# Designs tried in a protein design chat: VH-VL binders against q80uz0r647to840. Part 3

Target 1, 194 residues: q80uz0r647to840
Amino acid sequence: RALVIAQELLSSEKAYVQMLQHLSLDFHGAVLRALENVEQEGREPLAQEELRQGLRELPAICDLHQGILESLEQRLGDCGEGQPQVADIFLAREQEFEHHAAHILQFDRYLGLLAESCLLSPRLATTVREFEQSSQGGGQSMKHRMLRVVQRLFQYQVLLTDYLNNLCPDSAEYDNTQSALTLISKVTDRANES
Short names: E, the ipSAE of ESMFold2; O, the ipSAE of OpenDDE; V2, 0.75 times the mean of E and O plus 0.25 times the DockQ between their complexes.

## First folded at step 1 (VH-VL)

Design c2 (framework fv_ciduvectamig_arm2; at its last look DockQ between E and O 0.06; V2 from the best seeds 0.00; counts 0 for: pae E 12.1 > 2, placed apart)
Fold by OpenDDE, look of step 11:
Formats: C-alpha cells, structure tokens, sequence
Structure c2 (fold): chain C 194 residues (1-194), chain A 120 residues (1-120), chain B 110 residues (1-110)
C-alpha cells in the first residue's frame, strides 16, 4: 500500500514538473526577453528588478522539483517490491523549499507588478497573452498557473499523510515522513498567513 | 476594508475647471499593486474611463484620448488621496464621476460617485 | 477610442441561461486578456463580476462565467434569477495603455 502511494507521488511529480518546466523555461524566458526589449526602447520597466527577483523563484522551484523527481525515480526503481524510501528526498532539500516560501509571500505583489507592467508595455502584454493561450496551459490564466505551484505543496501534505498511514510506526521511514510533513507544513503555513 | 470617499463641487460653470478628490482608506495611493482611476457615467456616453495614476518606483499617468488635453490626475501621498482636474468643461462633461481602484485591469473598489453638472 | 459593442438589451426567464457579448478589436479585446465585466443596479456603482476574461472575485456567484474568442468576449449567466436584472458592462485594456468600456446591456428578467 505504501508503495502504491509512492508511485502515485512519482506519477504526479512527473506531471507537475512538466507544467513547471513550461512556466520556468517558456514563461520566464519570454517575459525577461520582453522586459529587455522595453528597456532598449527607452522605457523604464514598471517593476524593474523587483519583478525580476520575483521571476527568479520559478527556475529555482523548477530545479527543486526536478531534483525531487530524479530522486523519486531512482528510489522507486531500486526498491522493486520492497519498502520505498522517499521521505529523505524532501528532508535533504529543506533549504530549497525556501523558494516556495518566497513565492508564496510575494505572490500577490508579483502578479500585480506583472499586470501593471503589461499595461505599460503592449509587447509584454502580448507575450503574456501568448503564453496563457498556449496549448500546454489549458487556457488558464497566469494567476491560476502560478497558484498551481503553491497547490503542489498541499498535494504533498495529502500524499505524504496517506503514505505515513500505510507505514510501520516503528520504521525509520515513518519518523522521516513525519519530519517531511512538518517541513512542508512550515512552508504552507506561510500561504495561510498571506 | 478598502474604501474610497469622494469630495468636490457638484456645479461647475462652462470653461471652468472641474476638480474632485478621492480619499483612500485601507490602502495606499503609492501601492505597488494598484492603480487609481477616474471614471464617469452619463446616459449619452455610458461608462467612460478618463485616466489613472499609479506608483512603480516613480509616478505614472495614463489618460483617455478624449480628455487627454484637459485632464490631470494627481496623487497626494501626504493625505493618501488622488485628484481629478478637468479643464475647460462644457455641458458634455456633465456626468456622474467615480474614483476607483484598479486591479488586473478591473475596478474592484468604487467611490460613492459625484454628480457634476456643467451649467451657466 | 470607441466603446466596445454590446447588445442594448437582453431578456430571459428565471432558470434560463443568457449570454451577453462584448465585441472589440485586435487593439483591445482581441489583443489582451484584460477583459472585465460589471453588474450595475439602479443608483449603485458598478460591481465587478469577472476580471481577466473569466476570473471571479471572491463573493461572486459561480452562475457568472466568461470567455473570449477572437475579438469578442462573452458573459454567461446561468440559472437566471430576478436579482440579476441590471445593467451589465464590459471593459478592456487597449494598446494605447488605456481602458475602454462597452455601451452597456440592460438585462430584463421576465
């Protein structure tokens, strides 16, 4: 049962990373290029470095989850039908989850700055529009897509809780999973405070 | 809770300047996430966006083409308000004037409205 | 800039679904995803129903939905109720960094 849940975690991580890569590589890259063009035209960026700082969290978060995915693939591939070991994957990356915290705390400001930047730059507005209309995004707004990044943490809480409930309480994995849940909760709590 | 309170004269003579003030509570006129707009409404012209002011490291203004030559929207950080000045008014400028907070190109907070009549 | 085009009036019976269109150009509705819809009752300020084409603010009923195709945005009201009788306005960002409203639509609930 625990193995089945771990496999679900892996499967969902694959899908999530694919979406996240689209945000990190295509959206981030396109917006930065658009901003550069605005600067070249002699227009002062609306959000300037603040917007750029907000955007830099996306690649960092993407790197985090790519690492998680790789580790999950390795661990689940090696265990066969035995007890998987996945909790330490999260614990080892505690510092990297601060990028999620930053994303959550700056979420409204970031989106507001982006929106206003689009008002000042038709080129940027077009870039964002094209991204939102892309086939990979299912037509969801930028706000909704960015929220999915936050929502993944809540999904971890659910999945890891189910995982925990199917582990032997005397196992090391049980204790580590509890620790992992605590780690994720610390990040998601910031979302609730915002 | 964010609220907008409008004030100013309700009667203006032709060729004079229409002046209105919008006081902000619960938010800042220099917010990095909001813009502050003036909108008017009349039976003949419907809703009409006039202009906005907003702060992003510096102050910006945008105005509707129809009033661009006559309009000024100014922030007042000391009083946390913003104003509308419309010069050389004519009877065509008679309307219900609103101040509003702009978010994502939409107006989520509105003032109570001020009916301004242009008449000799 | 000229106002966006809306039908002058629409009507429906309680429980029905109605749609209000808002047609612009590639320089406004067709060019940007900053389309908003407002409900306005008599002697009241407009209330935002949708922003960015289809997003609902907190407190807005799920009966209100929005879409956009080409240069036309649409507001759909499902399960029409008597309290829905009001004027409805669309707005859009423009390529000139301005906003433009539609002419407004009067909705009558029969």
Amino acid sequence: as target 1 above (194 residues)
Amino acid sequence: QVQLQQSGPRLVRPSQTLSLTCAISGDSVSSNSAAWSWIRQSPSRGLEWLGRTYYRSKWYNDYAVSVKSRITVNPDTSRNQFTLQLNSVTPEDTALYYCAREWYGAFDIWGQGTLVTVSS
Amino acid sequence: QSALTQPASVSGSPGQSITISCTGTSSDVGGYNYVSWYQQHPDKAPKVLLYEVSNRPSGVSSRFSGSKSGNTASLTISGLQAEDQADYHCSSYTSSSTLVFGGGTKLTVL
Scores: ipSAE 0.019, ipTM 0.584, lowest interface PAE 5.8, mean pLDDT 89
Fold by ESMFold2-Fast, scan of step 1:
Structure c2 (fold): chain C 194 residues (1-194), chain A 120 residues (1-120), chain B 110 residues (1-110)
Amino acid sequence: as target 1 above (194 residues)
Amino acid sequence: QVQLQQSGPRLVRPSQTLSLTCAISGDSVSSNSAAWSWIRQSPSRGLEWLGRTYYRSKWYNDYAVSVKSRITVNPDTSRNQFTLQLNSVTPEDTALYYCAREWYGAFDIWGQGTLVTVSS
Amino acid sequence: QSALTQPASVSGSPGQSITISCTGTSSDVGGYNYVSWYQQHPDKAPKVLLYEVSNRPSGVSSRFSGSKSGNTASLTISGLQAEDQADYHCSSYTSSSTLVFGGGTKLTVL
C-alpha cells in the first residue's frame, strides 16, 4: 500500500536526520580539532583539505534532509488514511540535491581519507572511537555512519520505486514520483560513473 | 604582531641562483598551524605562488609545477627564517617577490616585497 | 595564462554593488572550499579580504562578501566607496596541494 511505504519513508528519514545531526554538530568540530593535531604528527595536506571540505558540507546536507523530514511529517499527518502526496517534496529540492550531489557521493572517498588520517594520528583515532562508543553513536562504526550518507540516495530509489508501483497510473502523484525517481537516479548514477 | 622581513640581492645574472631570506618575528617557522610561502608578481604573469615549507612532525615542501625543478624553499629554525633558492634564472624570473604566512589556505601576513631584476 | 579566470576590469559608482567572478575547474575552485580574495592598492602587498570562500578576517568590512557555485567563486562589494578602487585577486587550493591565482581584476570607482 502506498501509504505504508510513505510512512516507512518518513520513519527512515527521521532516523537518518538524527544521525546527520550528530555527525554534523558533534563530530564535525571534534574531527576538525583532531586534524590540527594530525598536521603536527606529519599528515599530508591534500588529505586534510579534502576531508575538511567534505565535513563542511554536512550542515547544509543536514538542513536539506531536515526540510524533507518536516515536509513528510506535515503531509502524512494531514492526509490521515487518504492518498499520500510526497513526491513533490523531493522535486521542490532539486537544486539542493544537484548542489550537494558531488559532496554526498564523495563520502565513500572521505571514509578512506578518515581511515588514513586515523593511522597517522592516535588522537584522531581516539576521537573517532569515543564518538562510536557514545550512546548517540549506538555502537555503530564511523564507516557505517558515513556510508549511510551515500546509501540514503539508494534507499530513496528503492522506497520511491515501491511507492510508484502502488500508485494509480492516472494520478498526478504517479507522474511526480516518476520525476522524483529520475532526479534521485541522476544524482546516484553520477556516483557509479565516477 | 607577526611580521615578515625580506632580504637578499636585488640584481641577479642569468644562469645564477636567486636567493632570498624571510625573517619571522612574532611566530615560529616550526609552528604547527602555519605554512611559509613564496609568491611573486610580474606584469606578464600576475601573482604566482612558487612554493611552501611547513613543519608537522617533519618538514614538508610543496612546489608549483612551473618551478619545481629549480626551486628550494628551506626553513632555518635556529634563525627563525626561511629562504627561497631559484636556480638557473632567466630574465623571465624578474618579479616582485613576497614571502607570506599561509594559514588555512590564505595568506594573512605578507613581507614587504623584494624587486629582483635578472639581467647581465 | 593564469590558472583562474577573472574579468580584467570592472567599474561602478559610489553606493552601487559590483561582483567579480573567479572561474576554475573541479580540481581547484570547484573541488575545494579554500578560495581566498585579496585587495591590492598600488605599490602595496596584497591584503586578505576573504578566506574559505566567504569568511571575513577581523577588520574587513561586511560590505565584502563571497560565494561559490560550481567552478565559479564570486566577490561582491556593496556600497562602493572611493577607497575600494584597487586590484582584486582570487586564489584556490588545488588537488595537487599547490595554490593558483587568478589574473586579477582592476576595479574603477567612477
Scores: ipSAE 0.000, ipTM 0.435, lowest interface PAE 18.4, mean pLDDT 81
Fold by ESMFold2, look of step 11:
Parts: sequence; structure tokens; C-alpha cells
Structure c2 (fold): chain C 194 residues (1-194), chain A 120 residues (1-120), chain B 110 residues (1-110)
Amino acid sequence: as target 1 above (194 residues)
Amino acid sequence: QVQLQQSGPRLVRPSQTLSLTCAISGDSVSSNSAAWSWIRQSPSRGLEWLGRTYYRSKWYNDYAVSVKSRITVNPDTSRNQFTLQLNSVTPEDTALYYCAREWYGAFDIWGQGTLVTVSS
Amino acid sequence: QSALTQPASVSGSPGQSITISCTGTSSDVGGYNYVSWYQQHPDKAPKVLLYEVSNRPSGVSSRFSGSKSGNTASLTISGLQAEDQADYHCSSYTSSSTLVFGGGTKLTVL
């Protein structure tokens, strides 16, 4: 049953990385260009600059999760038998998680900043609407996409907890999964304290 | 291990251009996760961020207001380095110059520092 | 007159806790969570202690902690040790896509 939960971790990571790639490759550049035009017209609000700074870090978030996905595919792809081993994938990226944690957890606030910026820029509002309507945007609202960015760390907690409860307590994978949950909980607790 | 190694002249005459180079090992100047900054330190001004270059689908620059009319920061992907050019220097530009890697708004890797004196 | 205001000096005895403040405006410290802190020993480059207000990179002692309230960020050093004697700098992003530093604080361990 641990394998089934590990496969759910893999499949949900694929969906998450696909969403991040669409944000990073197409939307991020279009939004930055639209925000640059507003800057040249003057009166850029502070919210637009904070959104720009947050979007500037989106490629690094995408790279982190692309690495996690590649490792999960290697561990679970062609070898569908035996006990899964996935916890160390998260442990190997401890520094990246610690560096990105507050940024990842702030994406719900970025929803408000994006809405505010769209009120002040018809070009930005058009860019967001066109991305939401495109096949590459998947037909989902930006609100839903940005909420998924925040929710992923909490999804890891749920999935890894379920995974842990289906591992032999004497196994190395059990110990590693406890360590991975401690890592994820540490970064989510830090955001709650800020 | 990421390291930054600086080079450039220690003495520059007034009205000339100050040019410094920062060579990167263990990372790429075009890294999606980094930005590359120049910072200087003097007794009268303390630490002063001057500007940065970074790649996010294309190349970007940001410069401090105090120097934006005189500064250029350029990447060089073929040599894996980035440079500072500060035009029309005066003795007030005398300082210890650092290059640094910027990640999530923090400078986590610094060069060794280059003391530049602007004097006749 | 640096963009961010820090006390020029602070002091404390070994084992005590000290706090260094960094005060800006709503267009920098108050408006963004991109505040970082650096320790600098004599003749050395600065070393990052905290980023994004309160996050500690790997290898930095848990004795260093950070917080922010309004336009003021704070660095707290608990269990003060002799090697903590150094200069401490804060920095913040600004509304103009730039970054500013505080004037620096000299910590003396008595």
C-alpha cells in the first residue's frame, strides 16, 4: 500500500510541475513585460513591485520541483515492484526547501497582489485573461493555480504521513520518511510564525 | 562549491572608468535561480548595493539610483563571469568592492573584495 | 544617513541575549519580506545569517533569530559568545527594484 501512495506522490508531482512550467515559461515573462510597460507609464504601486520580485523567483521554484519529479520517476518508473524509496529525495533538497519555503507559502498573498495590479493595468489584466483561456494555461483561473502553489507543501505532509503509516517501523524508509516530514513541517511552521 | 574570484585594477584616476571582473566557479552566470550583484563598502557609506544582472527567460539589470547614470553590469556567458563598469569616477568612489551571488534577496556567496582607490 | 537605520553599536555579556534593530519605511522593510542579515568580522567579507526576515541558512547557529514588526526588523543573538563580536548589517528590497543596506551595527562582547 506504501507503493500506491508513492505513485500518487509521483502523479501529483507531475501535475504540479506542469503547472509551474506553464507559469514559468509563458506567464511569468508575459507578466513581467506587462509590468515593465506600466512602470514606463509611471505610478507603479508597491504591490506590483512585490509581485515582480515574487515572480522573479518562480523559475527557481520550478527547478526544485522538476528535480523532485525526475528523482521520483527514476525511483518508481520502470521498477513497479519492491518497497518504494522516496523519502531521501526530499532530504537531499533540504537547503533548497529552506530557502524557498517562505516564498512558496506566500503565493496566496500573491493572488491579492495580482488582482490589485490587474486593476491598475489593462495590459496585465488582458495578459492574465489570455493565459487563462489558452490551451497552455489549461483553462484554470490564476487564483486556482496560485492556490495550488501554496497547497503543495501541505499535500506533501498528507501524502508522506499516509506513506509513513504504511511502512514497517523498523525499516530505513520509515526513519527517512519521519525525517522528511520533520523537514516539511519545519518549513511550514516557519511560515506560520512570520 | 560555488566561489567568486575578483580581478581588476586597484588604482583608477578621476574621470576614468572603473572596471572589475568577477569569475564564477561551481555555478553559471545564467542560472535561473541566481542574480549577480556588485556591492561596495566605505567608512562614509557602509555597505552600498550598486546593481545586478540576472537571467529570467531574458537578461535583466537593476541599478541603484545613486549610480544608475554611470553603471553597467554585464554577464559574459562564454567566460562564466560578470563585470562592473562605473564611469566618471571621483575620489568618493574609493571603496572595497565585492561581487556577490544573490538568491531570494540574500547574498549567500561573496567574492574576496577588491580595494579600489580613485586618486590622481 | 543610510536608507535603513541601525544602532551604531550594541554590547552584551557572554550568555546574554541581544537584539539589533533595522528600521526602514513602508516602501522597503514594511512592504516586503525580503529582509536579510549579515555578520562581518574584521577584514572579512560579510556572511549571511538570515534571509526573508527569519530563515536561517544551513550552517548558521540556531542562536541567531529574526523577526519583523511594522517597519522594523530585528536580529536576536541568544547565548552571546566572544566570537559574535563583529559588525552586523541588514538589507531590504525596495519598491524601485533595488536593494538597500543599513548603516551597520558594531556588536561588542564584554
Scores: ipSAE 0.000, ipTM 0.535, lowest interface PAE 12.1, mean pLDDT 81
ESMFold2 (binder alone), look of step 11: mean pLDDT 93; pTM 0.953

Design c3 (framework fv_ciduvectamig_arm2; at its last look DockQ between E and O 0.16; V2 from the best seeds 0.00; counts 0 for: pae E 18.0 > 2, placed apart)
Fold by ESMFold2, look of step 11:
Structure c3 (fold): chain C 194 residues (1-194), chain A 125 residues (1-125), chain B 110 residues (1-110)
Amino acid sequence: as target 1 above (194 residues)
Amino acid sequence: QVQLQQSGPRLVRPSQTLSLTCAISGDSVSSNSAAWSWIRQSPSRGLEWLGRTYYRSKWYNDYAVSVKSRITVNPDTSRNQFTLQLNSVTPEDTALYYCARGYYYDSSGYAFDIWGQGTLVTVSS
Amino acid sequence: QSALTQPASVSGSPGQSITISCTGTSSDVGGYNYVSWYQQHPDKAPKVLLYEVSNRPSGVSSRFSGSKSGNTASLTISGLQAEDQADYHCSSYTSSSTYVFGGGTKLTVL
């Protein structure tokens, strides 16, 4: 049933936003504090600005998904039962999904910039290690944590395909869901090509 | 292909300055994917990293604490090379000296992937 | 007095697997995943075998593998061959933004 799959899309989006907020706010904030501390010591470490640039995608990705979550919550409230309408939520955000494409295309570079910056800043290296070992960070490497950002796109493909297969083929929602799948596939296909 | 070619004297007297040059072909000393190190090797101490120079919007240096007061590593972009100067040498500085490229494997870390041929420097009168 | 401790020598017969340890502290091997391994034959410069604990550059045999537990990194060589007879060095990034090497291990293939 389409409604059940749309509810799964909502609940999984809520879990993803919570995970992303912890990554984006806690890690990104800790990195900024570590970089500020180095700056106040009067030392200008290599790749400081490059690291800031590489991390800018996470806040934008978090903002995108908070917006998606809010829209899903609004559309799937308890009142107004019937065939759900959620595909246009994704279609309206095509330009915003470019932050995902940028993240995926530059994934290896972001990890390299972080490693390079850790060579130049023991405080930053300590910050990364503490985040990787924290209970909020789940104990996984930073590589695995940042890869989970990408995993959501493939989860969307699975969920929206299942959703599509449970919609009336002559409905506008069916056509919109096909378009949303095309949008998500374009983002993942761009990222797989370099 | 990237190659490192070393040059410099092989005999240095105590209290003098050891000066070595490493010429780079196939890469740039200002590459954002690399850092340029000097590493020495002796039977008693094994491999010892001495220091590096690298460019990331400006030039940086890091030096091992054991030689920090005596070492300078300088790039030369016009000649595409980098140099080692080690002041006030003693016989304990006798070693096989290597220059090496530290390469940043994207997302996968850092290693010394290209080494010079080595220069055996003897400090003696 | 190397910063990282390796056994001075190890030996094995052709076809065996051997493991070389590299022990540091929480300020180097224990604190960072920036551990690398190098093979050095007589009269030659070292050659990188592994970086980031366990990754192999292109052209390095899958017989070489790496791991880390706590403050100790390990290089494992499976299916020993005569050409594996060499010196092996570990290296780690440190919290002081420097690099350190182990004392080296001479592998003898019997």
Scores: ipSAE 0.000, ipTM 0.439, lowest interface PAE 18.0, mean pLDDT 80
Fold by OpenDDE, look of step 11:
Structure c3 (fold): chain C 194 residues (1-194), chain A 125 residues (1-125), chain B 110 residues (1-110)
Amino acid sequence: as target 1 above (194 residues)
Amino acid sequence: QVQLQQSGPRLVRPSQTLSLTCAISGDSVSSNSAAWSWIRQSPSRGLEWLGRTYYRSKWYNDYAVSVKSRITVNPDTSRNQFTLQLNSVTPEDTALYYCARGYYYDSSGYAFDIWGQGTLVTVSS
Amino acid sequence: QSALTQPASVSGSPGQSITISCTGTSSDVGGYNYVSWYQQHPDKAPKVLLYEVSNRPSGVSSRFSGSKSGNTASLTISGLQAEDQADYHCSSYTSSSTYVFGGGTKLTVL
């Protein structure tokens, strides 16, 4: 049953990465271009820079999960009927998860700045609205899409807990999975405190 | 429910200052999602946007080019209202004046969703 | 900034469809998708019908629809009813962070 759960993790990661790629490649790029227009108008350049910095986490988070996905695909492809090893995929990327922490801590701020900038720049507003209305996003608002990034960490908690409950307690994977859960919890705790 | 209540004189002499007040209920003049505008209407000119005030970390004002040199839109956070001052009025400034709320990004896509009751202001000697 | 161009008046019979045009420039209607339409009955304040070219607020009938091509936005009213007799105004947000209105259109239901 542990293998089945790991496969569910892989499947959900694929879907999640597709969403992230859309955010990172299409939204982020378009917003940055639009922000240049706002700067030309001479309005709140420092606020714009802060917004840019906040949004910069999106590509980093996307890269993180792309790596996780690739590793999951490799590990689950090679294990056959044996015990998969997936916990170390998360542990090896502990430092990269700091981008999620940054995302959570800055969430309200950069969304506020984005809304403000949309008021100041019709071009930016149009860019954001078009993205929100895109078919790939199912018509979800930018706020909701950004929240999905945070929600994925909670999904990891659920999936890894279920995975843990189906492992042999004497196995190395069991210990590593506990460590991975601790890692994810540190990040999600910041979300709850915000 | 958000409501706008207008007040001010309805008769102004030429060269004097037109002053109107718009009291806000159910929302804040310093809302991060709203901007507060003055719009006037006349048979000859139709609807004409005059200017707005809004708060985004600091206060901003935008004015129509046609009245920019004579207009001031000011917020009053203590009374949760905003005002219109139009200097050096002429008979051409005779119109029905509205205050209105505009929503951005989070709401009505730069549309005016709430309007005051209107104030007819006549400029006459 | 010059007002947006609307026809002075339009008319239609009950059940018909009519379209009101609103023409601006690349700095307003043509530049951005922030065109709004308002309905105004006599002695009433304008009421928003559409925002962002084609979106309807809650409570607005599906008989009202909007589109835009180039520098021209259009309001279409299908299945005309007597209650639709009113003035209609278009508005656009501009590149200068201002608003511009059209001249207004009087709709008569015959």
Scores: ipSAE 0.034, ipTM 0.638, lowest interface PAE 3.6, mean pLDDT 89
Fold by ESMFold2-Fast, scan of step 1:
Structure c3 (fold): chain C 194 residues (1-194), chain A 125 residues (1-125), chain B 110 residues (1-110)
Amino acid sequence: as target 1 above (194 residues)
Amino acid sequence: QVQLQQSGPRLVRPSQTLSLTCAISGDSVSSNSAAWSWIRQSPSRGLEWLGRTYYRSKWYNDYAVSVKSRITVNPDTSRNQFTLQLNSVTPEDTALYYCARGYYYDSSGYAFDIWGQGTLVTVSS
Amino acid sequence: QSALTQPASVSGSPGQSITISCTGTSSDVGGYNYVSWYQQHPDKAPKVLLYEVSNRPSGVSSRFSGSKSGNTASLTISGLQAEDQADYHCSSYTSSSTYVFGGGTKLTVL
C-alpha cells in the first residue's frame, strides 16, 4: 500500500539524515580543520582546494535532506484517513536538487582527492582512517559512505516508483508523483554520468 | 582563555518551560571548531547529553532521543551565547545542568573541553 | 540505566595502578574510536582527561592512559595520588550522531 511505502520513505530518510549529520559535523569539520593546518604551512596543492570546496557543500546537502525529513514527518505524523501527500515535498525543492547535482557528481572525484591529500598530511590520514573504521557492523570505507550520497537519489527513484504504482491513477498525488519522479530521474542521471 | 557562564531560574513548576542561558567568552558561538552542548547530571541518571547547536555555513541542532520532542538549543550571535529551552518539565527533569563546548582538537579529536559552572534546577510543585 | 556500563566504585593505594572499564555496544564504544574520559571532583564541573580513546589534552598527566578492546574502553591511572580521588565518567559517540555517558565510577584512594 501507498501509505506503507510513504512510511518507508520517511524511515529511510531519517536514517540517511543521521548519516549525513555524522559526515557534516564530525568528518567535514575535522577534515577542513586538518586542511587549514596544511595551508597555514604554505602547502597548497590545487587538489586540496577542490576538496575543500566540495566538502563545504555537505552542510547544504544535509540541510536539503533535513528539510525533506521534517516535511515527511509533518505529513505522515498527521495520522488519519486517506491517501498520503508527499510528492510535492520533492517538487518544492527542485532548484536545490538541481544545484547539488553537480556536487553529487563529483563525490567519486572527491574520494580520489581525499586520498591524495591524505598522502600529504598524516593528520588528515588519521582523521580519514578513524571515520573509515567508524561503523556498527564492520568498518565502512569512505568510498562506501560517500557513495550513499549518490545512492540516496537512486533510492528515491525506486521508492517513488513503487509509491506511484500503488496510487489511484486519477488522483492529484499520482500526477505529482510522476513529476517528482521526472525531477529525481533527471538529477540522478546527471549524478551518474562519469 | 575560554569560559562559559550560566544563568537562569533555579526553580520551575511541573508542565512549565525550563530556560537557561550560557554566555561565552574567549570564543565565538559561531566558531567552526566548536559545537555547543547542554549536559545534565542527576544521582539517578548520571551525566546525560541533551543536545547541541553549531555553525557550519548555517546553524544545525542535534538532540538526544529522550528529550527531542521538548528541547530547543538556540544560538544568539549578537550576545555570543546559547540557550536551553525544555518544555513540559516533570520532577524527573530535576538535575544539575551544564553547558559545554564540544571542541575538535588538532585532528578529528572531539571532547567536551570547557564546561560552565553548572545550574541546579529543581522541578517541584 | 546509563547507556555505558562502568563499575560504581574502585579503590587503590598511593603509588599503585587502577583500571576503570567502560562497556557499550557495537553502536557506540565498539563502533567508533570516539571515547572520552572525564574527572570530576566534588562540587566541580567535569574536566576532560582523554579523548579519542587514548589522547591526552595539554596539561593532563601521562599517568592517565586509555585503551579499547571490542566494546570495552579502559582508563588506567598509574602512580595513584591522593588528588586522583574523584568520580570518573566515560562518554562515547553513537551511530545516531549523539553522545552517551557511563554511570560514573567513584575512585577512593586508600
Scores: ipSAE 0.000, ipTM 0.442, lowest interface PAE 20.1, mean pLDDT 80
ESMFold2 (binder alone), look of step 11: mean pLDDT 91; pTM 0.940

